# VHH binders against o26223: the designs that were tried, part 21

Target 1, 191 residues: o26223
Amino acid sequence: MKLLWTSQHIKVTVHIDGKVSKMDVLEAIKTRRSIRKYQDREVPEELIDKILDAAMCGPSAVDERPWHFIVVRNREMLEKIPEVHPYGAMVKDAPVAIIVCCDSSLEKIPGFWVQDCSIASQNILLAAHSLGLGAVWTGVYPLEDRVEGIRRLFSIPEHVIPFSVIPLGYPAENPGTRDLFDPDRIHLEKW

## First folded at step 1 (VHH)

Design q14 (framework vhh_7aqx_2)
Fold by ESMFold2-Fast, scan of step 1:
Structure q14 (fold): chain B 191 residues (1-191), chain A 122 residues (1-122)
Amino acid sequence: as target 1 above (191 residues)
Amino acid sequence: QVQLQESGGGLVQAGGSLRLSCTTSGFTFSDYAFSWFRQAPGEEREFVGAISGSGGSTDYADSVKGRFTISRDNAKNTFYLQMNSLKTEDTAVYYCAATLGFPYLHESYDYWGQGTQVTVSS
């Protein structure tokens, strides 16, 4: 006797390079990689809209949904990001970037906006991957020099906190997948 | 090729000091932010400290704040961790890491050193 536990995969249909493919949710999560090299190709507005729709579907503390998004396509503006964001050198080479922001006036529970914006950022990464795009999360908050630099560049109001800058585009690299499963980190019933 | 190489680890008594160095090659040093992580026996890898660009901002884990200092030397493509008032619970393998991504997200680190052992005896 043996018992085999198997997860049921949720299938989704995605469009990659003009082709239709199926990607399981688990497969999408396990195969998403940070992509920092992009093709010189425009990302259609329709795909950005789908990504932002997915970003807003994340859970948030007491349904506060504090996120706002800035979509940056202007080459001159993208080229200025590395001047205030040392973590974002690749942004200048991306066709588009999304800045994830928190409107602090929407916060209902102190501090949970960080988790809320993290969830939105991860949903952007997963949605981009599922649509055949590559993206990477470049950190802004909690580094105050980055926060103020980005705020000034994009005229972000004082009550709004820039959280992350996520460049995205059609990938020009394939780093492969990682095997990160570690059963020693799983404890049954008690520590 | 890209390389990160730690040095300066070793055995020290509680209350003592050590200075770790991470020498780098194969990329534009000034474009990267740098961090130190550690992994104690039987525990998960944890964040220790970070430094952003040239002359940049620093951040530390609460457990080391006030005792450890991170710094960088762009001219030498090297960054450091000065560890003072060492405690037995600081015993761990210390890793240096470089990232263009989110500073506290482990996957965002593009390059890692091989690690250096720090042992603090009572």
Scores: ipSAE 0.000, ipTM 0.146, lowest interface PAE 16.6, mean pLDDT 82

Design q15 (framework vhh_7aqx_2)
Fold by ESMFold2-Fast, scan of step 1:
Structure q15 (fold): chain B 191 residues (1-191), chain A 122 residues (1-122)
Amino acid sequence: as target 1 above (191 residues)
Amino acid sequence: QVQLQESGGGLVQAGGSLRLSCTTSGFTFSDYAFSWFRQAPGEEREFVGAISGSGGSTDYADSVKGRFTISRDNAKNTFYLQMNSLKTEDTAVYYCAASPFLGYIPSEMDYWGQGTQVTVSS
């Protein structure tokens, strides 16, 4: 049955280049910095969704895509992370953190999940930066005590490996940019 | 008050050996994992090697694996980096660092030494 008139969502896609969105890919890569100080501002769910969509768009060995993500907004849980990750003190001050995990049951080729989850982690950092947020990658794998600490804290199953904890928020610091180009690391034709 | 202090640096010829020591105070030594980092002129601080709190696990950067050995002596509250077959590329300021878990990234360290210069001449 057809209704003569129905309410339709008119999708008007207006591609507006904002001041933040003027950053091209090379500029985003070169200007992204680790941010460890955050404003006391909530990060909208829509931005987290965009970041996680970007995280899942990375290349993956034989397309195994073994990544899973835990989004942590609960203040008490964020405050417990430094107990099992001693250099994760900045996580207490972040409004949200993303835990990047590998589901080993999804692994098709041994060992490449580390590269897959590294790609996902970097995409989170770049996506956050492009959206005007700051983030930092804090290491979990392959640090055995941190892996088991994070696993216990978030009830992560034995077949899932926590890889990184990435706190993020609106930046409350600006560390500036670095010039890291080193031509001595480039070899032409042969080593 | 926590302190880490390096010793054993200096000038050595390529192919030679040096042993660095890091003496610690102000915390329970056995509760900490230890790492060595180095910083060459014009470069970022990079990982060299690490030893777990139990001493049961050690890890090394690929550039030093097979040449350098990290060890610890809980009775002396000291850990070491034995550097063999030294190359001119090993010239750097070497830093010892401590964290409750194995650490590979400078930003993950809780405590740092002041650094000791190692210069390898041809």
Scores: ipSAE 0.000, ipTM 0.095, lowest interface PAE 21.3, mean pLDDT 82

Design q16 (framework vhh_7aqx_2)
Fold by ESMFold2-Fast, scan of step 1:
Structure q16 (fold): chain B 191 residues (1-191), chain A 123 residues (1-123)
Amino acid sequence: as target 1 above (191 residues)
Amino acid sequence: QVQLQESGGGLVQAGGSLRLSCTTSGFTFSDYAFSWFRQAPGEEREFVGAISGSGGSTDYADSVKGRFTISRDNAKNTFYLQMNSLKTEDTAVYYCAARLWSGYLLPAEYDYWGQGTQVTVSS
C-alpha cells in the first residue's frame, strides 16, 4: 500500500495487487481547485463515464433528477463557446467540456432545478479531481444572453435550460490549496 | 510482486534506430499508463514520452518529438519506445515507469519503475 499524488492536488491509495482503493472524501473536497490550464492530452471516455455517473448520484428536490449532460470534444465547437460566454475563454483550450442542462419536463417542484444542477456540477468537479483531472465551473444560468447563446450553439430544445459549462482535462497548473474555514460564519442555537 | 524490466538497449551510431521494450508483471496492465524517462551521467532524470491507459493518447518531450514513438501491446503486457534518427545527446540510461490512469504524475509520483537500460549513441 502506497499513498500517491495522481496530480498535485489528489492523493490515492494503491494496493499491492495494483488496484486503487477509495480516496479520502474530505481531502478531495478540501484540495479541489479550479483548473483553467490543461495538457494537450485526450481524456479517456471511461473517465468521462465515471464523472457523469457521479454527477447523477447527487440529491435532488423530491428526487426529480432533472439533469441532462452534453459532452463536447469537437474543437470547432469548443472554440465557439467564448463567443457566447465571455468568461469561458479557457474552454477553447480544454480537450473536453460537459454542459450541464435541466430538462424542465422532469421538474416536479418549481425552481429547485437550479439547486439540483448546482449539485450535479459540484459532483462533476469533485469526481474529476478524484480521477486526477482538473476542471472549472463556468456559469450560464441565469444570464439570459449566455443561456440563449449556448442553446443556439448546441441545438438545445426550448424545454431544456443550459446551466453550466465545465471544461476539464489533465491539469497544466497547480494553484495550491486554500484555507477557507471561518468560524465567525458558524452560529450555535440562534443567529 | 510487481516488476518492470527494460530490454533492447545498446550501442548504436548517430542516425541509427533502436527499439526498447518494457515487460511488466504483477499488476493489471490495462489499468496503467506508461512512460519512458532517461538520465544522462550527472544530469537529472527527464521525461521522454508517455502513452495513456487505453493507448489512445501519447505525449513526447520536445527534444524527441517526431523521432521517438511509444506504443503498447496489452496482450503481451509490454510497451515500447521506437527511437529513430538517434543523436549523441540521446545517450542515457532509459527507464520505464507505470502509473494509474488517473492524471498527470511527476517522476517522483510514479507507482513502479524499471531498473534501466543503457543506450549509447556514437558519433
Scores: ipSAE 0.000, ipTM 0.094, lowest interface PAE 20.2, mean pLDDT 82

Design q17 (framework vhh_7aqx_2)
Fold by ESMFold2-Fast, scan of step 1:
Structure q17 (fold): chain B 191 residues (1-191), chain A 123 residues (1-123)
Amino acid sequence: as target 1 above (191 residues)
Amino acid sequence: QVQLQESGGGLVQAGGSLRLSCTTSGFTFSDYAFSWFRQAPGEEREFVGAISGSGGSTDYADSVKGRFTISRDNAKNTFYLQMNSLKTEDTAVYYCAAGYIFSPLGTYEYDYWGQGTQVTVSS
């Protein structure tokens, strides 16, 4: 059991080992935060399976579903990611990371794989949050040095493009929520 | 060269106050968010407080909220941690950091760190 504090205005959350609170879809979207500090706890395989199931449920251009996922639990491999991804330092401290990839042989419409893999990445973040885990999207594509570094590190073939690295675990921080609604970005009937 | 330099640490009695400063150079100060971290002996480095690039948002660890205040002075390229009602548990090396905390291509990973300044609170 873990007691999490964010601020005096934010409700104290208690996580009981093996229990996660449920939330509706709007709450999940609005309260998901990037989490970069993780407890020294393994994430059960069953939760990873649920997250990957959710990842594959996103819409995809002409239903091509070009995504592939690499699940990394090996500590030595996780510790090497920051060497090829300068903003991925927290990955070495995560119990697990998911690498989202595009298999170009599955593409039906060139170029839409970026949107497909973005949708899959966001679904991973939302699913993790809904299950009481924390995660963060660290960008790989289109930065060529990171793409090639990750490809080399995980033996990814040339026709597969690593898109994002998402470390996840039980959160060891609670940053609170953000109010991001900006009515100035909404235009009625025309620009 | 980019530099972050802490000052203002030292020995203080419980219930006392200290102001830490972090003076920066080598980058456009107004483009960065700033944070303070601390590390007590035998413990991991802990977040203390942050101030956004605009200065409009601040955040604090629950253990220091209401006692510590972070602020920035863009004209002086300096940001501060005002520490009031100090407790023995606040004894640590305090580090300043600069970076984009919530960038979509980044993480809380900070681009630049100071070398740290010791704060010792005696009972």
Scores: ipSAE 0.000, ipTM 0.098, lowest interface PAE 16.3, mean pLDDT 81

Design q18 (framework vhh_7aqx_2)
Fold by ESMFold2-Fast, scan of step 1:
Structure q18 (fold): chain B 191 residues (1-191), chain A 122 residues (1-122)
Amino acid sequence: as target 1 above (191 residues)
Amino acid sequence: QVQLQESGGGLVQAGGSLRLSCTTSGFTFSDYAFSWFRQAPGEEREFVGAISGSGGSTDYADSVKGRFTISRDNAKNTFYLQMNSLKTEDTAVYYCAAHPLYGFLTSDYDSWGQGTQVTVSS
């Protein structure tokens, strides 16, 4: 274990076993980075369960919660993802990936499922980071070739739409953090 | 388009040193992490070393730890592999790769160079 960063009152420590001792919500949001390099080690099922629980806690339009998740650990299946998702090359080197899907039969308001699945995807990224893991969101929807490729590879029914593929694992890189606050993008009362 | 070009390969005697360079264009260099891979004849492409976007973290294959050093120069849009104490087993084509730190939906994929040959003679 080592200190990744410090503050006046809170030191965030990530253990090699994937546990995080202290990290508040704002710190988690500000320090999460896309991670594409993973250690050669398995992610415990208990951590995946916690991540999926967090994913399902997102707000959803008229509480439709259309999300479904496929957890992929099979090495041969992970190695096939880059064949149908050209910008998902890192997936084959991850110990596990989560595919976020929308069950269109659960949709109550047309089109809001995209926002719902985006929220679920972001919660997966934040939960993974808070648990000492690294992850990256690779886009599937609305790219027709990727949607159909992933659908065929994982036997996804026609009424279910694959939205994103999120590989995750213990990070093998540390890109640091970004300072992105821009007050010129904040308008008071009117544009 | 992201472009990477290796240089610095060649013939060297065992125990010698070489420095490989990877020059980049078509992107903001500081938004990427970088790595080196190699492929020997008849073998699979294998990881050699990586450097994070901040430059604060590096990782190496066990076979090269203590002998090879990866570094980056953001002002020159270039990153390097310093290879010391070279062995005949290090003979391979070396490839550089760039990995986007920001990539949300359809952002940049991993980008690869064409490769540069390193031959270590006994």
Scores: ipSAE 0.000, ipTM 0.109, lowest interface PAE 17.3, mean pLDDT 82

Design q19 (framework vhh_7aqx_2)
Fold by ESMFold2-Fast, scan of step 1:
Structure q19 (fold): chain B 191 residues (1-191), chain A 123 residues (1-123)
Amino acid sequence: as target 1 above (191 residues)
Amino acid sequence: QVQLQESGGGLVQAGGSLRLSCTTSGRTFSKYAFSWFRQAPGEEREFVGAISYSGGSTDYADSVKGRFTISRDNAKNTFYLQMNSLKTEDTAVYYCAAKYSYRGYTSSAYDYWGQGTQVTVSS
């Protein structure tokens, strides 16, 4: 990894090939940031494969693993997402997006699919970060208008629930580091 | 947008080798993943092999694994199927196909198709 300044004084952190695999779990968790600006670069299928493999490795309630994924690379389809998702404007500028879905026929315990799909979404964000990509979780469920908009746009069956839309790509921004540790949120023995 | 054209089909003896080529028009070649499919008379179209956008990943049907190799040459806007140790059951029309979307080897997942090239393997 090295830090570069462009002629526009844009501070860029470059991830040098061969160092991606050396990010440990705690580093990945602590340094992951939501990325909403992407380079004009395609994301190789191999990296999407690795991200989806990681997504499916999450724990789920009673091992129900209800997740399904739609990978969207088609520019016209990406450009339509902001029409049904008001806070998804950045998706049109991403080279790819992953839609995390729940197949309700796989659900063993009612309601826990939300937690299952949250875990899958977070694993996508962490895996993307570990591979030198940036991503952001844009919420779909439980907002009924967004659920139905995404369902209609991607021909999602009624027994399948779209949970999140995660655009990803090579980062074109570096929002910097954060220290989010707040001891006031930790209670010893009792509230 | 991609237009695909197969070449290299023909008659070959069992145990022989044949290389199929699929050439595209335009400068978008490097942005697509490519696959080969085949269809024998009276049978459904079946997946043969795939190569990712980067060329870093390849996948093959069990029936051809170890005998066939898929590769791509972005400078020539061409991808290939090298077929070795050919068997009579490899006789089929071979189609090249392209997709922009991530994997899924059902024929409906592919955006662009060639017209097909006949491969006949004689005993």
Scores: ipSAE 0.000, ipTM 0.128, lowest interface PAE 16.2, mean pLDDT 83

Design q2 (framework vhh_7aqx_2)
Fold by ESMFold2-Fast, scan of step 1:
Structure q2 (fold): chain B 191 residues (1-191), chain A 124 residues (1-124)
Amino acid sequence: as target 1 above (191 residues)
Amino acid sequence: QVQLQESGGGLVQAGGSLRLSCTTSGRTFSSYAFSWFRQAPGEEREFVGAISWSGGSTDYADSVKGRFTISRDNAKNTFYLQMNSLKTEDTAVYYCAAGDYYESLYDSSEYDYWGQGTQVTVSS
């Protein structure tokens, strides 16, 4: 028998459309979708704290943990993001956004901060989904104009690099789920 | 709702040029980002190039960078792929796609609107 692990051991409680449901980790990963339409409803501070706690739990190269996070709730500031991020139009309609940043002074191994910040960003998306929220990752790094625009807008110092902008809120859309498993991308023992 | 229609495909000799057009119908052309994808027989659909909703940013696959140019004309609700220095490896069905997100720039699964495809054949 090669079965060493089961998703049934791990449970997550999620609140979706006024309903509370349980999903395991695999279900959360497979059912998470990018959400770009949000209800006109505030996200409690407690949920943002849970999401950021989860963001910081990802593996990090040489345990450098270079992430810093900016939480943006100010409507005027959210409305300015599309001016410097052409794919961030939905951010102005979100009740809150998280900007994932790298403090380069915390970097111990060159270049791995990108992977560290990617893992943190994905954990934000999964944690939001598990809590009944929707979110979408909008890319900033490595696009120089977006990096500079976000830096100026949020007074980010030169040694800190904005990586992603993640708007989130209670979902006002349901795109459904997809089956993306492709066995042709799996190679046994050798290429 | 957005509808997309490609035109300009055909047969061309290696080293030649071809210009594809994608005409859109719908109410929100200026709010969409547009991309070109291509698919050769027996292969998966691959990204070719993209242009942002503002026209201020473009991106290209490494295999076409320097040879292909994407542009848009918001007044005509049309966007274009200018293909220069064509190679036999560029032979494929070319699809135009519309999306309004950074993720849709590279990931075909994020696009909601697709054209029907236009065949480009590059002979030696």
Scores: ipSAE 0.000, ipTM 0.127, lowest interface PAE 18.5, mean pLDDT 81

Design q20 (framework vhh_7aqx_2)
Fold by ESMFold2-Fast, scan of step 1:
Formats: C-alpha cells, sequence, structure tokens
Structure q20 (fold): chain B 191 residues (1-191), chain A 123 residues (1-123)
C-alpha cells in the first residue's frame, strides 16, 4: 500500500492545510452523491491509499478501530458480487470495490462495531468524492444471506463480519445537487 | 416581541448605490434569521435576500444576485442590504423581516416585519 499525502496532511499546520485541499469538508458533504455508473478507467493505487487512510481516521467506540478492508480489483471477483448481493449489480462495472469488515477480535464494546464501520464507510464515500471519484454504499450487514455470501466469496474468516461493499471509480453520471435540509426535523430547546 | 425599523431609502440614479439598514429593538436579535423583501406598485411582495441566524448562509433572488449583499451586525442589532448597480426595476418599497428558525422565503413564514422604506431609482 502506498500512502500518498497522508504524511504531508498530518505535518501541515492549520493555516497551510486549507491551501492544500481543493474541496472543503462542507462542500464534499453537501455535493456527494451515490454514483453507480463508472468510466472504463483504472483508479490509481495512490488514490485508494488516500481513501483508506481517511477511512481509518473516523472516531471509534473506546478507540477499538475494528475495521479491516478488502480491496477488490479482479474483474472475475467483482462480477460475482451481484450473485450474492441483489442490489450490488453496479459493482461488476466498477474498476475497484472496497469491502469494509469488522474483526470481532478487536471489538472492545459489544455492538458498537456497526457504528465504527458505518463511520469508516461514510469516510470512504466522502474521500472518494473529494478526489474526483464516485462511489456508492451497498449494504451487507445485517442481512445474513449477504454476510455469508460475501464471506465465502472472499474467504473471510468466521470472526470477521463483512459490513458494506463500496464500488468506486471515475463517474460516468452527473446527478444533480440535492437540498436535503429539513428545518422541521430541528427542535430548539424542546421537542 | 421584536420590532423592526428600516432606514436608508431614498432617490438614487441608475447605476448608483444605496445601503438599507434594519434595526431591531429586541434582545433576541441573534436568535432570528433576517430577510429583505420588496413590493413595486401593482406587484406582489417578493423576496430579495436572506441571512441565517448564524450569519453563515446568505441567499438572493435571481434578479439581484451579484448586485446586492445582505449582512448583519449582532453587536448593533442591525442588518443591512447593500444595493449596487441599481436599475429602474429596483424601484419599490423595501421591507425587512425576521423569522425564528429558518424554513422558507415566503412572506407568510416571517414572524416580524418593518413598516417599509421607499427606494426610487431614476433613469
Amino acid sequence: as target 1 above (191 residues)
Amino acid sequence: QVQLQESGGGLVQAGGSLRLSCTTSGRTFSKYAFSWFRQAPGEEREFVGAISYSGGSTDYADSVKGRFTISRDNAKNTFYLQMNSLKTEDTAVYYCAARGYYKSYTPSAYDYWGQGTQVTVSS
């Protein structure tokens, strides 16, 4: 794994850090869309390394950080995912997918690994978007048939739980911006 | 109850500038989002611009984007509409309005209104 820019971002002062980033955090959050159509173009390893570095930076219950990641670039393996994941049809057309997993041997507090892996999955989506890529979260856990299907397809041991499959690539679609802000869901001082 | 009072209106030539002020008398200024509306003779009251209660967000009607700027000064309990490159079509009575939590730019969504200030742009 070649981690590019991780060391530079860590070493950059607060004042300089803003100059390095081409897309600010708020822009990334508000403009990220689920992308299911990808260009026939490989994603460089350096970008995957940046995405995985960002994934591991999420907060985790009792700092357990139970996540593991499988990077799938093999076309035959990507083509088999839809066989065990009914809503993962787009994965076969992606140049790469990341499978987010929980290693239960690293879990320090029961049940919080779901939140930990959700945070890692969202960070993958945001990091991909900030780097000019598109991605989509396809759910695996808690659907037992999908969990076991993905486990067997990728030789995942019994103590590791596949959580999500995230195909990513250069976008071949440009969905419009969504304004999802709903002030009716915000309550001041009381319900 | 919040009271709003506009000032800064008047006569200006096309291409000129004016700054409208809206001063509030309530101790709750920082809890409100503010907007400017205008009403030309024979027309409905229309949205001009808005600023959120935090000041971190502004929005404008398409007809004034790039020409008008809304801002607020919480220390002075005042918010402003800076109007540049004025056109004869900008002639209207301008109203300031306040709303608690921000939802929409329709006039019926606003809790408090000023009495209005006339802006007249001559050709």
Scores: ipSAE 0.000, ipTM 0.075, lowest interface PAE 22.1, mean pLDDT 82

Design q21 (framework vhh_7aqx_2)
Fold by ESMFold2-Fast, scan of step 1:
Structure q21 (fold): chain B 191 residues (1-191), chain A 122 residues (1-122)
Amino acid sequence: as target 1 above (191 residues)
Amino acid sequence: QVQLQESGGGLVQAGGSLRLSCTTSGRTFSKYAFSWFRQAPGEEREFVGAISYSGGSTDYADSVKGRFTISRDNAKNTFYLQMNSLKTEDTAVYYCAAGRYSKYYGSAYDYWGQGTQVTVSS
């Protein structure tokens, strides 16, 4: 896509031998921002495929990989998400959203599914950013009303826990980057 | 692992039609995106058409758009290329391909069939 390669969120470097590389990992981590405004453009399925592949590549406790994903493109369903998620208003304006879920039947070590699904969610955000898209993590777990609302809206089974809702699309805003390095939070050899 | 087998190739007169099939012997047919490529002797492999894993999107090379249709039947673990209004330039070995990503990423195709010959004469 043209916007994928010309987006302010993606960097392309031409090597001396004419080869092209994308944004390096540190730059992607440092420049990723929450994006809540999206162009009225469809996101191709192949970009969603790449994002979900990246989501499943995260480390997980004892390799339990308990994540499942729901991809929502249906406009009527996207418009209903803000009704059960008070701070998810931007979801109705996104061309697509990914719901990150934990299948508790896959859990091998108690409680680490939260970390596993957090890693998957972050990988979705980084992968989207690297592909010229914008996304934002909207929290579901551990807020009981949101968990139940999302479960009911998408017919999610009792043993599966909706963890996050991540709308994504081509960005219609550029909030810039942040300098977040704080050396006061680094302790050498002792607290 | 996914294994792919083409069928339906053969000899046909210009203006005729052929339907190619690609059947998978591996599990998880519904999880893959599928494509057709073709290769004439001494040439590089050329993209022909693609269908996403959901079946919700298709793409075609400009040279075949309007003449060829790609489709899939998940119940039969088979996908198809319906080739209409065939031209002598369509003569090639046709390969089916499967990948974990959707259609137009060249590196997304991890599995290939052995090929089926299509010859168009007049």
Scores: ipSAE 0.000, ipTM 0.251, lowest interface PAE 13.1, mean pLDDT 83

Design q22 (framework vhh_7aqx_2)
Fold by ESMFold2-Fast, scan of step 1:
Structure q22 (fold): chain B 191 residues (1-191), chain A 121 residues (1-121)
Amino acid sequence: as target 1 above (191 residues)
Amino acid sequence: QVQLQESGGGLVQAGGSLRLSCTTSGRTFSKYAFSWFRQAPGEEREFVGAISYSGGSTDYADSVKGRFTISRDNAKNTFYLQMNSLKTEDTAVYYCAATPYRYSKGTYDYWGQGTQVTVSS
């Protein structure tokens, strides 16, 4: 039995290869990396619930919160994702994937659902990282072939748009951190 | 690619003031964040203060907050540590350090050779 009943049980404690550490928000943002190799180890449902709680806490245009999520654990279904997503080969090796979707019937302001679902996707990546997991955002929208492929594979209704596929697992790689800060992209007072 | 050289160290009486300078050679001084560290005899090297690449952000060790000020002069490729109300516990070799863009209390890419500061009672 899984119920997303405890939306306030998000913890800042990170478990990494048997080590426990505290990670603040800035550290999580700066140290998160795309992870495409996963251990042969299942992710507990409690951690998925915490990640989805974080995803739903994102801001949205006029508070429309148009997102829906599909959690995929079935091995056969995960193995079929690369057939409809050419850059999703790693998904077949992940213990779980989250598909971020937009329910267009919940849209209050045209077009902002893309930003809303991007925010939800990024929150999934950060929450996963804070919980000792690795994840990567694979793009679906606006590529029509991928949108229709994912829709058909997961029986997604016509009014719902699959936005991203995010495989998750315990990381089997450590790419290290990157220094991406570029002051040449910061303009004070004017361009 | 960046070479650092400290100056301004010396002997000073407790309660006095001293200004350390760190001059840099190399490319794009404005793209580096700078820090000061110190090491007292028999002690581990400790963080003293830092200034961001833009000069808009500074950070200090709790032991020096309110007494020390870090600043930078991009036109002179130099940054400074103004030390006021000096205590005997401030006696150490002071090192300047540089890292591209952002600063941290841990790893730095470039280091100076150090300048001795001695505070007498």
Scores: ipSAE 0.000, ipTM 0.107, lowest interface PAE 19.1, mean pLDDT 84

Design q23 (framework vhh_7aqx_2)
Fold by ESMFold2-Fast, scan of step 1:
Structure q23 (fold): chain B 191 residues (1-191), chain A 122 residues (1-122)
Amino acid sequence: as target 1 above (191 residues)
Amino acid sequence: QVQLQESGGGLVQAGGSLRLSCTTSGRTFSKYAFSWFRQAPGEEREFVGAISYSGGSTDYADSVKGRFTISRDNAKNTFYLQMNSLKTEDTAVYYCAAKGSYYRPYSAFDSWGQGTQVTVSS
């Protein structure tokens, strides 16, 4: 017996005319996995531009849009990230990483920059996945030693807070899918 | 653990119609998405149609679009395949299948029926 697809379980499709791959948004959300192993293959600047465009499209509290992004391709710099981020060992093996930062001078409402930068980080992960890339969110804020370590490495000003480091590349691993739907976490009308 | 049972198969002339039913065991019906598959003699099993757990979306193989309609009746714990304008090429054993979430693209189906024979004569 061969298992056949259904549109209820849409997978990545390839356009015949342009060989352009695209993914339904629900499929992208459901199949995105943290990827920590990357091919020895550079990521085109065009794809990074598309990912950053998607990152900046997130909703932001009072439209403050406090995010700034550092794109790191320099191998020597990528190799230094694990020295200040103990769970960032995979970053040295990635062809590129994006550091999501908050410019605190742009903050209009206290504390919401964390949500803003979280939204930007998730959009980076989803956009990367939809473009055939793998990525993983490595946490920086609110761990002060990581914040200061990353700030020092990348000459980040005092008023700017590094939030996350997201290595990206063509995946060299293919983790299985996750079945995460839990109806016990859904409450109708009240708790 | 849903049990599925097909009914409604049989012999029909080309150009005719048949309605297949798939009945399920019990109170979990509304949480499942359902599909129909078929297997012709000497061929691989192929997808025919699907309906989401809400009934709000349906999908069909290109070979049956415009001729077949899938529907569900949650009150009767039953879902259907209405087959119109039947062709001799539609001759196959038809299987119903159930899946507990409609956005698990790489998971297997949770349950399968035993199959029901449809024969279309020329």
Scores: ipSAE 0.000, ipTM 0.090, lowest interface PAE 20.0, mean pLDDT 82

